# VH-VL binders against L-rhamnose mutarotase (rhaM): the designs that were tried, part 41

Target 1, 108 residues: L-rhamnose mutarotase (rhaM), of Ligilactobacillus salivarius (q1wre3)
Amino acid sequence: MTVRLGQIMHVNPNYYDEYEKRHSDLPVKFPEMKKALKEAGAHNYSIYLDKKTGTLFAYLEVDDMDKYKAIAEMDACKEWWAYMAPLMDTNPDKSPVTFDLPEVFHLD
Below, E stands for the ipSAE of ESMFold2; O stands for the ipSAE of OpenDDE; V2 stands for 0.75 times the mean of E and O plus 0.25 times the DockQ between their complexes.

## First folded at step 22 (VH-VL; framework fv_bebtelovimab)

Design q5 (from p5 with light chain S33A; at its last look DockQ between E and O 0.62; V2 from the best seeds 0.68)
Fold by ESMFold2, look of step 22:
Structure q5 (fold): chain C 108 residues (1-108), chain A 122 residues (1-122), chain B 109 residues (1-109)
Amino acid sequence: as target 1 above (108 residues)
Amino acid sequence: QITLKESGPTLVKPTQTLTLTCTFSGFSLSTWGMGVGWLRQPPGKALEWLALIEWDDDKRYSPSLKSRLTISKDTSKNQVVLKMTNIDPVDTATYYCAHRTGYSEGFAFDIWGQGTLVTVSS
Amino acid sequence: QSALTQPASVSGSPGQSITISCTATSSDVGGYAYVSWYQQHPGKAPKLMIFDVSNRPSGISNRFSGSKSGNTASLTISGLQAEDEADYYCSSYAGDDYVFGGGTKLTVL
């Protein structure tokens, strides 16, 4: 069963261009991450940026939430977090500070 | 284990292009996550970062020197080359190459070459 | 002008503890940055002492420790020894740029 996720994060306003570049690097530099996302059935994955504040809004759909959550335990994910960390707000383990948003409307 | 050694001219004339080679052993620059950086230190002055090249040929340059720098690698020879154009006496410094480990080790330079002094004539 | 400010010199007697500060005027040392410390003896290449604020590479004495508060990183050397006399540089990596402090000369009296 597919789950729709909405999330917000924050990028340092000095590094918007670098953030976009490093995200475009993910499939090439971190192929294990791309594979894991595909295996969890992640799709329609978009990240939007409010350039006034550095706020990022992510939307994605996930077919297997257990596989998706397990990504956080992969060594490749910890390397990905470390690669992104100098651009954005992170927790002590370098994961992005993320706020989950409840869905308040949906139209097929 | 990991060793790096800088080579190139010791005396350079103004306006010339400086070419420095870093020859290393104990790792391959085709290994995921690895990189080689160049730094310099003018006599009696602080360290300054110049450039970095990674295993996947991703390249980064000091913003203030970017227009004068080119970094490249030859993985089959375990070499990294730095070129700096339009040399000036202010560029007199000891030049170092250094190994950079994977991202989770904090983007640090953990092993350095001995350095090579480049003097620019006046 | 460096974005990372270190004191020009610090001194201490054998056995004492000393602290070297590294302060950014902006977020160069803040929550986005990786901070490292390097030791350099005269005529020698720099040596990595601390990475990611507080981690010690293998083979580095636990007399060396690192910390960060706000925009200031600190290197503390306990049990000061004559061989600790050297120049010390902090560095930060934020975005895709490395910035080094101006260096601190440690004199062991």
Scores: ipSAE 0.658, ipTM 0.898, lowest interface PAE 1.4, mean pLDDT 92
Fold by OpenDDE, look of step 22:
Structure q5 (fold): chain C 108 residues (1-108), chain A 122 residues (1-122), chain B 109 residues (1-109)
Amino acid sequence: as target 1 above (108 residues)
Amino acid sequence: QITLKESGPTLVKPTQTLTLTCTFSGFSLSTWGMGVGWLRQPPGKALEWLALIEWDDDKRYSPSLKSRLTISKDTSKNQVVLKMTNIDPVDTATYYCAHRTGYSEGFAFDIWGQGTLVTVSS
Amino acid sequence: QSALTQPASVSGSPGQSITISCTATSSDVGGYAYVSWYQQHPGKAPKLMIFDVSNRPSGISNRFSGSKSGNTASLTISGLQAEDEADYYCSSYAGDDYVFGGGTKLTVL
């Protein structure tokens, strides 16, 4: 079953461009991360930036939530978090502070 | 096990291009996550970061010196080269190359060369 | 580019604990994510003492510790020894830039 996820994160106002750039580096510097996302059936993964507030809105669809959740335990993911940590609000483990949003409407 | 050593001219005239070479051992810049940086320190002054090159040839430069700096690597020789154009007496400093730690190790410079003093004088 | 401010000098007697502060002048939270501390003896290359705010590399004495509160990172040296007399630099990695403090001269009395 495909699950739709909506998430809020925050990026440092000084690093908007760098944030975008580093995501383009993901497949090159972190191929295992990309692979893991694909294996979890992650698709239609998009991140939007409100430059007025530094708010990031992420939307993605996941076919296998168990595999998706397991990504957080991968070394590749932790390294990705470490890579991105200087640019955004993070938890002590360097994972981005993320707020899951409830889906209140959907239209196929 | 990791060692780095700087080499190049110790005396440079103004307006010339300074070329420094870092020869290292104990790691390879073909290895994922590896990086080598250049830093400098004018006599009696603070440390200053100049440039960084990573295993995938990604390059970073000090914003204030970017226009004058070029960093490159020769993985087969375990060498990193830094070029600085339009050198000036203010660039007189001890220049260091250093190994940069990986993504899970805080991106710090954990192993340094002994440094080479470069004096810029006419 | 963020600036890091350190006291020019600190001093302590053998056995005492001293703290060196490193304060970011900007509100860049990200720019202070990875704070490192380096020790430098005269005529020597810097030595990494603390990375990522509070982590100690292998071989570094547990007398050295790092912490951060707000925009200020701190290096604490406990049980001060004569050999600790050196310059200490804080550094911050912001993902695309490295900045260093002005350095602190530690004198052991």
Scores: ipSAE 0.729, ipTM 0.919, lowest interface PAE 0.8, mean pLDDT 95
ESMFold2 (binder alone), look of step 22: mean pLDDT 90; pTM 0.933

Design q6 (from p2 with light chain D96N; at its last look DockQ between E and O 0.75; V2 from the best seeds 0.68)
Fold by OpenDDE, look of step 22:
Structure q6 (fold): chain C 108 residues (1-108), chain A 122 residues (1-122), chain B 109 residues (1-109)
Amino acid sequence: as target 1 above (108 residues)
Amino acid sequence: QITLKESGPTLVKPTQTLTLTCTFSGFSLSTWGMGVGWLRQPPGKALEWLALIEWDDDKRYSPSLKSRLTISKDTSKNQVVLKMTNIDPVDTATYYCAHRTGYSEGFAFDIWGQGTLVTVSS
Amino acid sequence: QSALTQPASVSGSPGQSITISCTATSSDVGGYGYVSWYQQHPGKAPKLMIFDVSNRPSGISNRFSGSKSGNTASLTISGLQAEDEADYYCSSYAGNDWVFGGGTKLTVL
């Protein structure tokens, strides 16, 4: 069963470009992270940036939520979080502060 | 176990290009996450970061000095080279190379070379 | 480029605790960066004492501790010893470069 996720995060206004650049580096520097996402069936994964507020909106679809949730426990994910942490709001474990949004509308 | 050592000229004339070599042991720049940086410290002044090179040949430079700096690596020799063009007396400093910790280790320089004093004078 | 401000000097007597502050003009310290502290004795290379605000490398005395509050990071040295007399530098990595403070000279009286 495919699950649609909408998430809000925040990035440092000083590092908008760096944030974008580092995501382009994800498959090269963090291939295991990308692989894990693919194995979890993550697709249509997009992140939008409101440069006025530093607000990030992430949308993705996940086929296997169990595998997706398990990614957070992977060393590869923790390394990715650590890598991205200087650019954004994070929890103590370096995971990005994320606000899950309720889906209030969907059209196929 | 990790050691680094700087080598190069100790006296350079203005407008010349400074070439410094960092020879290290105890780690390899073929290993994921590894990085080597160059820093400097003018006499009696604060530390300043200059450049970083990572295992995948990703390079970072100080924004203010980027146009003058080139960092490169020779993994087979465990060496990192820093070139600085258009050298000036203001560039007189002790130059250090240092090992950068991994991504989950705070992006710090945990092991340093002893440094080499480079004097720029006509 | 962000600036890190440290006091030029601090002093304390043996056995005392002292604190060195490092204040950033941006959110690099505390929210959007990694703070490290280095100890440097005269004529010697810097030595990493604290990384990621409050983590201590192996082999570093537990007398050294780091913390943050707002845009200010702090290095605390407890049980001050003569050997602690040195310059101390804070640094912040925020994704692009490393910024260093001006350094603090610690004198042990």
Scores: ipSAE 0.706, ipTM 0.912, lowest interface PAE 0.9, mean pLDDT 94
Fold by ESMFold2, look of step 22:
Structure q6 (fold): chain C 108 residues (1-108), chain A 122 residues (1-122), chain B 109 residues (1-109)
Amino acid sequence: as target 1 above (108 residues)
Amino acid sequence: QITLKESGPTLVKPTQTLTLTCTFSGFSLSTWGMGVGWLRQPPGKALEWLALIEWDDDKRYSPSLKSRLTISKDTSKNQVVLKMTNIDPVDTATYYCAHRTGYSEGFAFDIWGQGTLVTVSS
Amino acid sequence: QSALTQPASVSGSPGQSITISCTATSSDVGGYGYVSWYQQHPGKAPKLMIFDVSNRPSGISNRFSGSKSGNTASLTISGLQAEDEADYYCSSYAGNDWVFGGGTKLTVL
């Protein structure tokens, strides 16, 4: 069953343009990431930026959460994290610092 | 075993365009994640990064020198070329090309050429 | 004028440990930057000693170690040997460029 995810991350305000550029690289530089997201049924994936604070708001829908969570173990994902790490707040393993948000309203 | 070697003129006059070639072996710039950078070191001074080209032809330039630099590659010849326009005596330096490590290996320059000294005079 | 500050020189006797510091803004070493250390003997190309703050490339002696605290990265050389006498440079990669420190001359007494 499809799961809706809302998440907050943070990008360094000095690198907003580079963040956007590198994110656009994902489907061409990191094709295994694109494939893995498609196989998990990730769709309606949008990331919004509040330029006043550097806050990123991500929304996506995922059909298979087990496959989605497994992406974090892929070598390609670790390369993607390392590629993005110079621009944003990351954990020691270079994954983005992410805060999951509870859904408080939904309309079909 | 990765090796790189710089070639080009050792003496250049002001205002000319400097063209340097990096010839390498032990890897291909068509391979995912591979990159080659150019750096320089003026005599007795610190290292300075100039430019980088990646396997997918993505290019990056030092902000202060961007308008004067062009980097390109010929993957079939295992070569990377750096051009620097409007050469000035301050550009006198040893120029290095170097292999850039993969993203998860810290974006570091792990294997360097021996360097070539370029002297700018008239 | 480098954005990364290193001491101009350090010295030590054979067998001792020495530490070279590299201090920058939080955007370089304490924030979003990848920090590396290079050794350079006179007339030679730089050699990568440490990448990503503390990782040692294959073939580099475990006498070389790296660490970071706040906005300062450190290179520590234990069991100092005559061959360690060289210039040492830190670098960081943040955003879209590499920045190098001014270098530290290590003298083995």
Scores: ipSAE 0.599, ipTM 0.886, lowest interface PAE 1.7, mean pLDDT 91
ESMFold2 (binder alone), look of step 22: mean pLDDT 90; pTM 0.934

Design q7 (from p5 with light chain S33H; at its last look DockQ between E and O 0.75; V2 from the best seeds 0.70)
Fold by ESMFold2, look of step 22:
Structure q7 (fold): chain C 108 residues (1-108), chain A 122 residues (1-122), chain B 109 residues (1-109)
Amino acid sequence: as target 1 above (108 residues)
Amino acid sequence: QITLKESGPTLVKPTQTLTLTCTFSGFSLSTWGMGVGWLRQPPGKALEWLALIEWDDDKRYSPSLKSRLTISKDTSKNQVVLKMTNIDPVDTATYYCAHRTGYSEGFAFDIWGQGTLVTVSS
Amino acid sequence: QSALTQPASVSGSPGQSITISCTATSSDVGGYHYVSWYQQHPGKAPKLMIFDVSNRPSGISNRFSGSKSGNTASLTISGLQAEDEADYYCSSYAGDDYVFGGGTKLTVL
């Protein structure tokens, strides 16, 4: 079943432009990440930046949550996290510090 | 085994363009995750990073020097070239090229060339 | 931009343990993740001793260890030997560029 995900992360204010650039790099530098997201049925994936606060708001829809969760174990994902880590707050394993948001409204 | 070697002029006049070549073996710059950086060290002073080029031709430059630097590669010759314009006596240094480790291996320079001293005359 | 401060020199006798500090003069949120340490003997190229704060490359003695607390990274050399006499540099990958410390000359007495 398709799951809608809302998430908050934070980027270092010195690196807003670099954060955006490195995301544009993802399909070219990390083709296995692009493929894995497609295979999980990830779509309508947008990340919004509030430059006033450094807050990132992510929204995506995922058709196969098991495949989506498995991405975190891929070598390519660990490389992607390491590539992004200098720009933002991360956990010890280099994954972004992420706050999952409950959905409070949805309109078809 | 990875090896790198710097080559280029040892004496350069002010205002000229310095061109340095890094010739390497033991890896290919077409392989995912591979990078080559340039660094320098003025006599008796600290190391300074100059530039980096990656397998996908992504290029990064030291912020203080980027208007003067150009990095390029020739994958078929296993070479990376650094050009620095408008050379000045403060640019006298030993110049190194080095292999850059992958992202999950800490963005480190693990294998270095022997270095080449470049002296800028007055 | 952040600068890295190291003591200019440190000394120790054979067999001692010594520590070299590397302190960032300002903090960037999320930007001080990758610290490396390099050893350089006179007239030689730098040699990578520690990467990503505490990891040793293959072939590096376990007498060398790295750690970090707050804005300060540390290189510790135990069982000091004559060949450890060299200059030591820390570096940080800060966002999209590299910053190096000023270097520390280690003298083995």
Scores: ipSAE 0.587, ipTM 0.884, lowest interface PAE 1.8, mean pLDDT 91
Fold by OpenDDE, look of step 22:
Structure q7 (fold): chain C 108 residues (1-108), chain A 122 residues (1-122), chain B 109 residues (1-109)
Amino acid sequence: as target 1 above (108 residues)
Amino acid sequence: QITLKESGPTLVKPTQTLTLTCTFSGFSLSTWGMGVGWLRQPPGKALEWLALIEWDDDKRYSPSLKSRLTISKDTSKNQVVLKMTNIDPVDTATYYCAHRTGYSEGFAFDIWGQGTLVTVSS
Amino acid sequence: QSALTQPASVSGSPGQSITISCTATSSDVGGYHYVSWYQQHPGKAPKLMIFDVSNRPSGISNRFSGSKSGNTASLTISGLQAEDEADYYCSSYAGDDYVFGGGTKLTVL
């Protein structure tokens, strides 16, 4: 039922600190986004930054993938994307360019 | 519908603190996503961004002028105040306040005040 | 902050199309997510003409269009009219700073 996701994104080298800071703003500026993530059962959501390359590695667990996927259609998510876009590689719709990674190992 | 108007002294002496007030209507800084910025333009020169304040009291400043700038808001009066310390003749410019668009609207300044010319002279 | 470079001046005859370039001199591409263009007539406040590279605010003539390629954003004015004579400024926003170009004086011949 719970799905583990691994994702790669990229952040502008000039905005490493800002990227981290803005995530701290997520619950305050974008409470609906946070709520949606929680309702989708997103947990253990962590993002790591390789400052040598600007590579972001995101890991999260999701209980309801349908709800999680639906988040992308929410206005709140689009606003979040817009907010973060200057810092990241994005698609035309401002969503971050994301590469899904296959899970090749897991240990409980 | 949105209007902004700058007010404050038009003549300031060097080393003094410049205080400008932006009074606006047509929107509220209690509304999510709203922002008001200050910009300036020396005579015959380019536009320069100074500061921004958002609905949640988040503040941004020009990196080069940050140490001299303080932006604040009074939501109940629909006012934003900019203070600039240690004024110098080089700070002579037309000062504008402007409404900033929402996040999905490109963060641009879509509505401007008419501007107020501030001359710094002894 | 990144610098934006514009030509000092451009000119065109009525009915022609002109383009004003805005080039970022740094490798910072973040700001170009949100490029804006402003028109300013003498003694007047700037007017937003284009936001987010290529979008027109309500009420702005479709003669104005924006685009970007690489580190260069462009404002194109088609069907040039006398009233278009003004200064034009490009701007970029990166969430922590706003940068403006030096401005371009457009003369309608």
Scores: ipSAE 0.771, ipTM 0.927, lowest interface PAE 0.7, mean pLDDT 95
ESMFold2 (binder alone), look of step 22: mean pLDDT 90; pTM 0.937

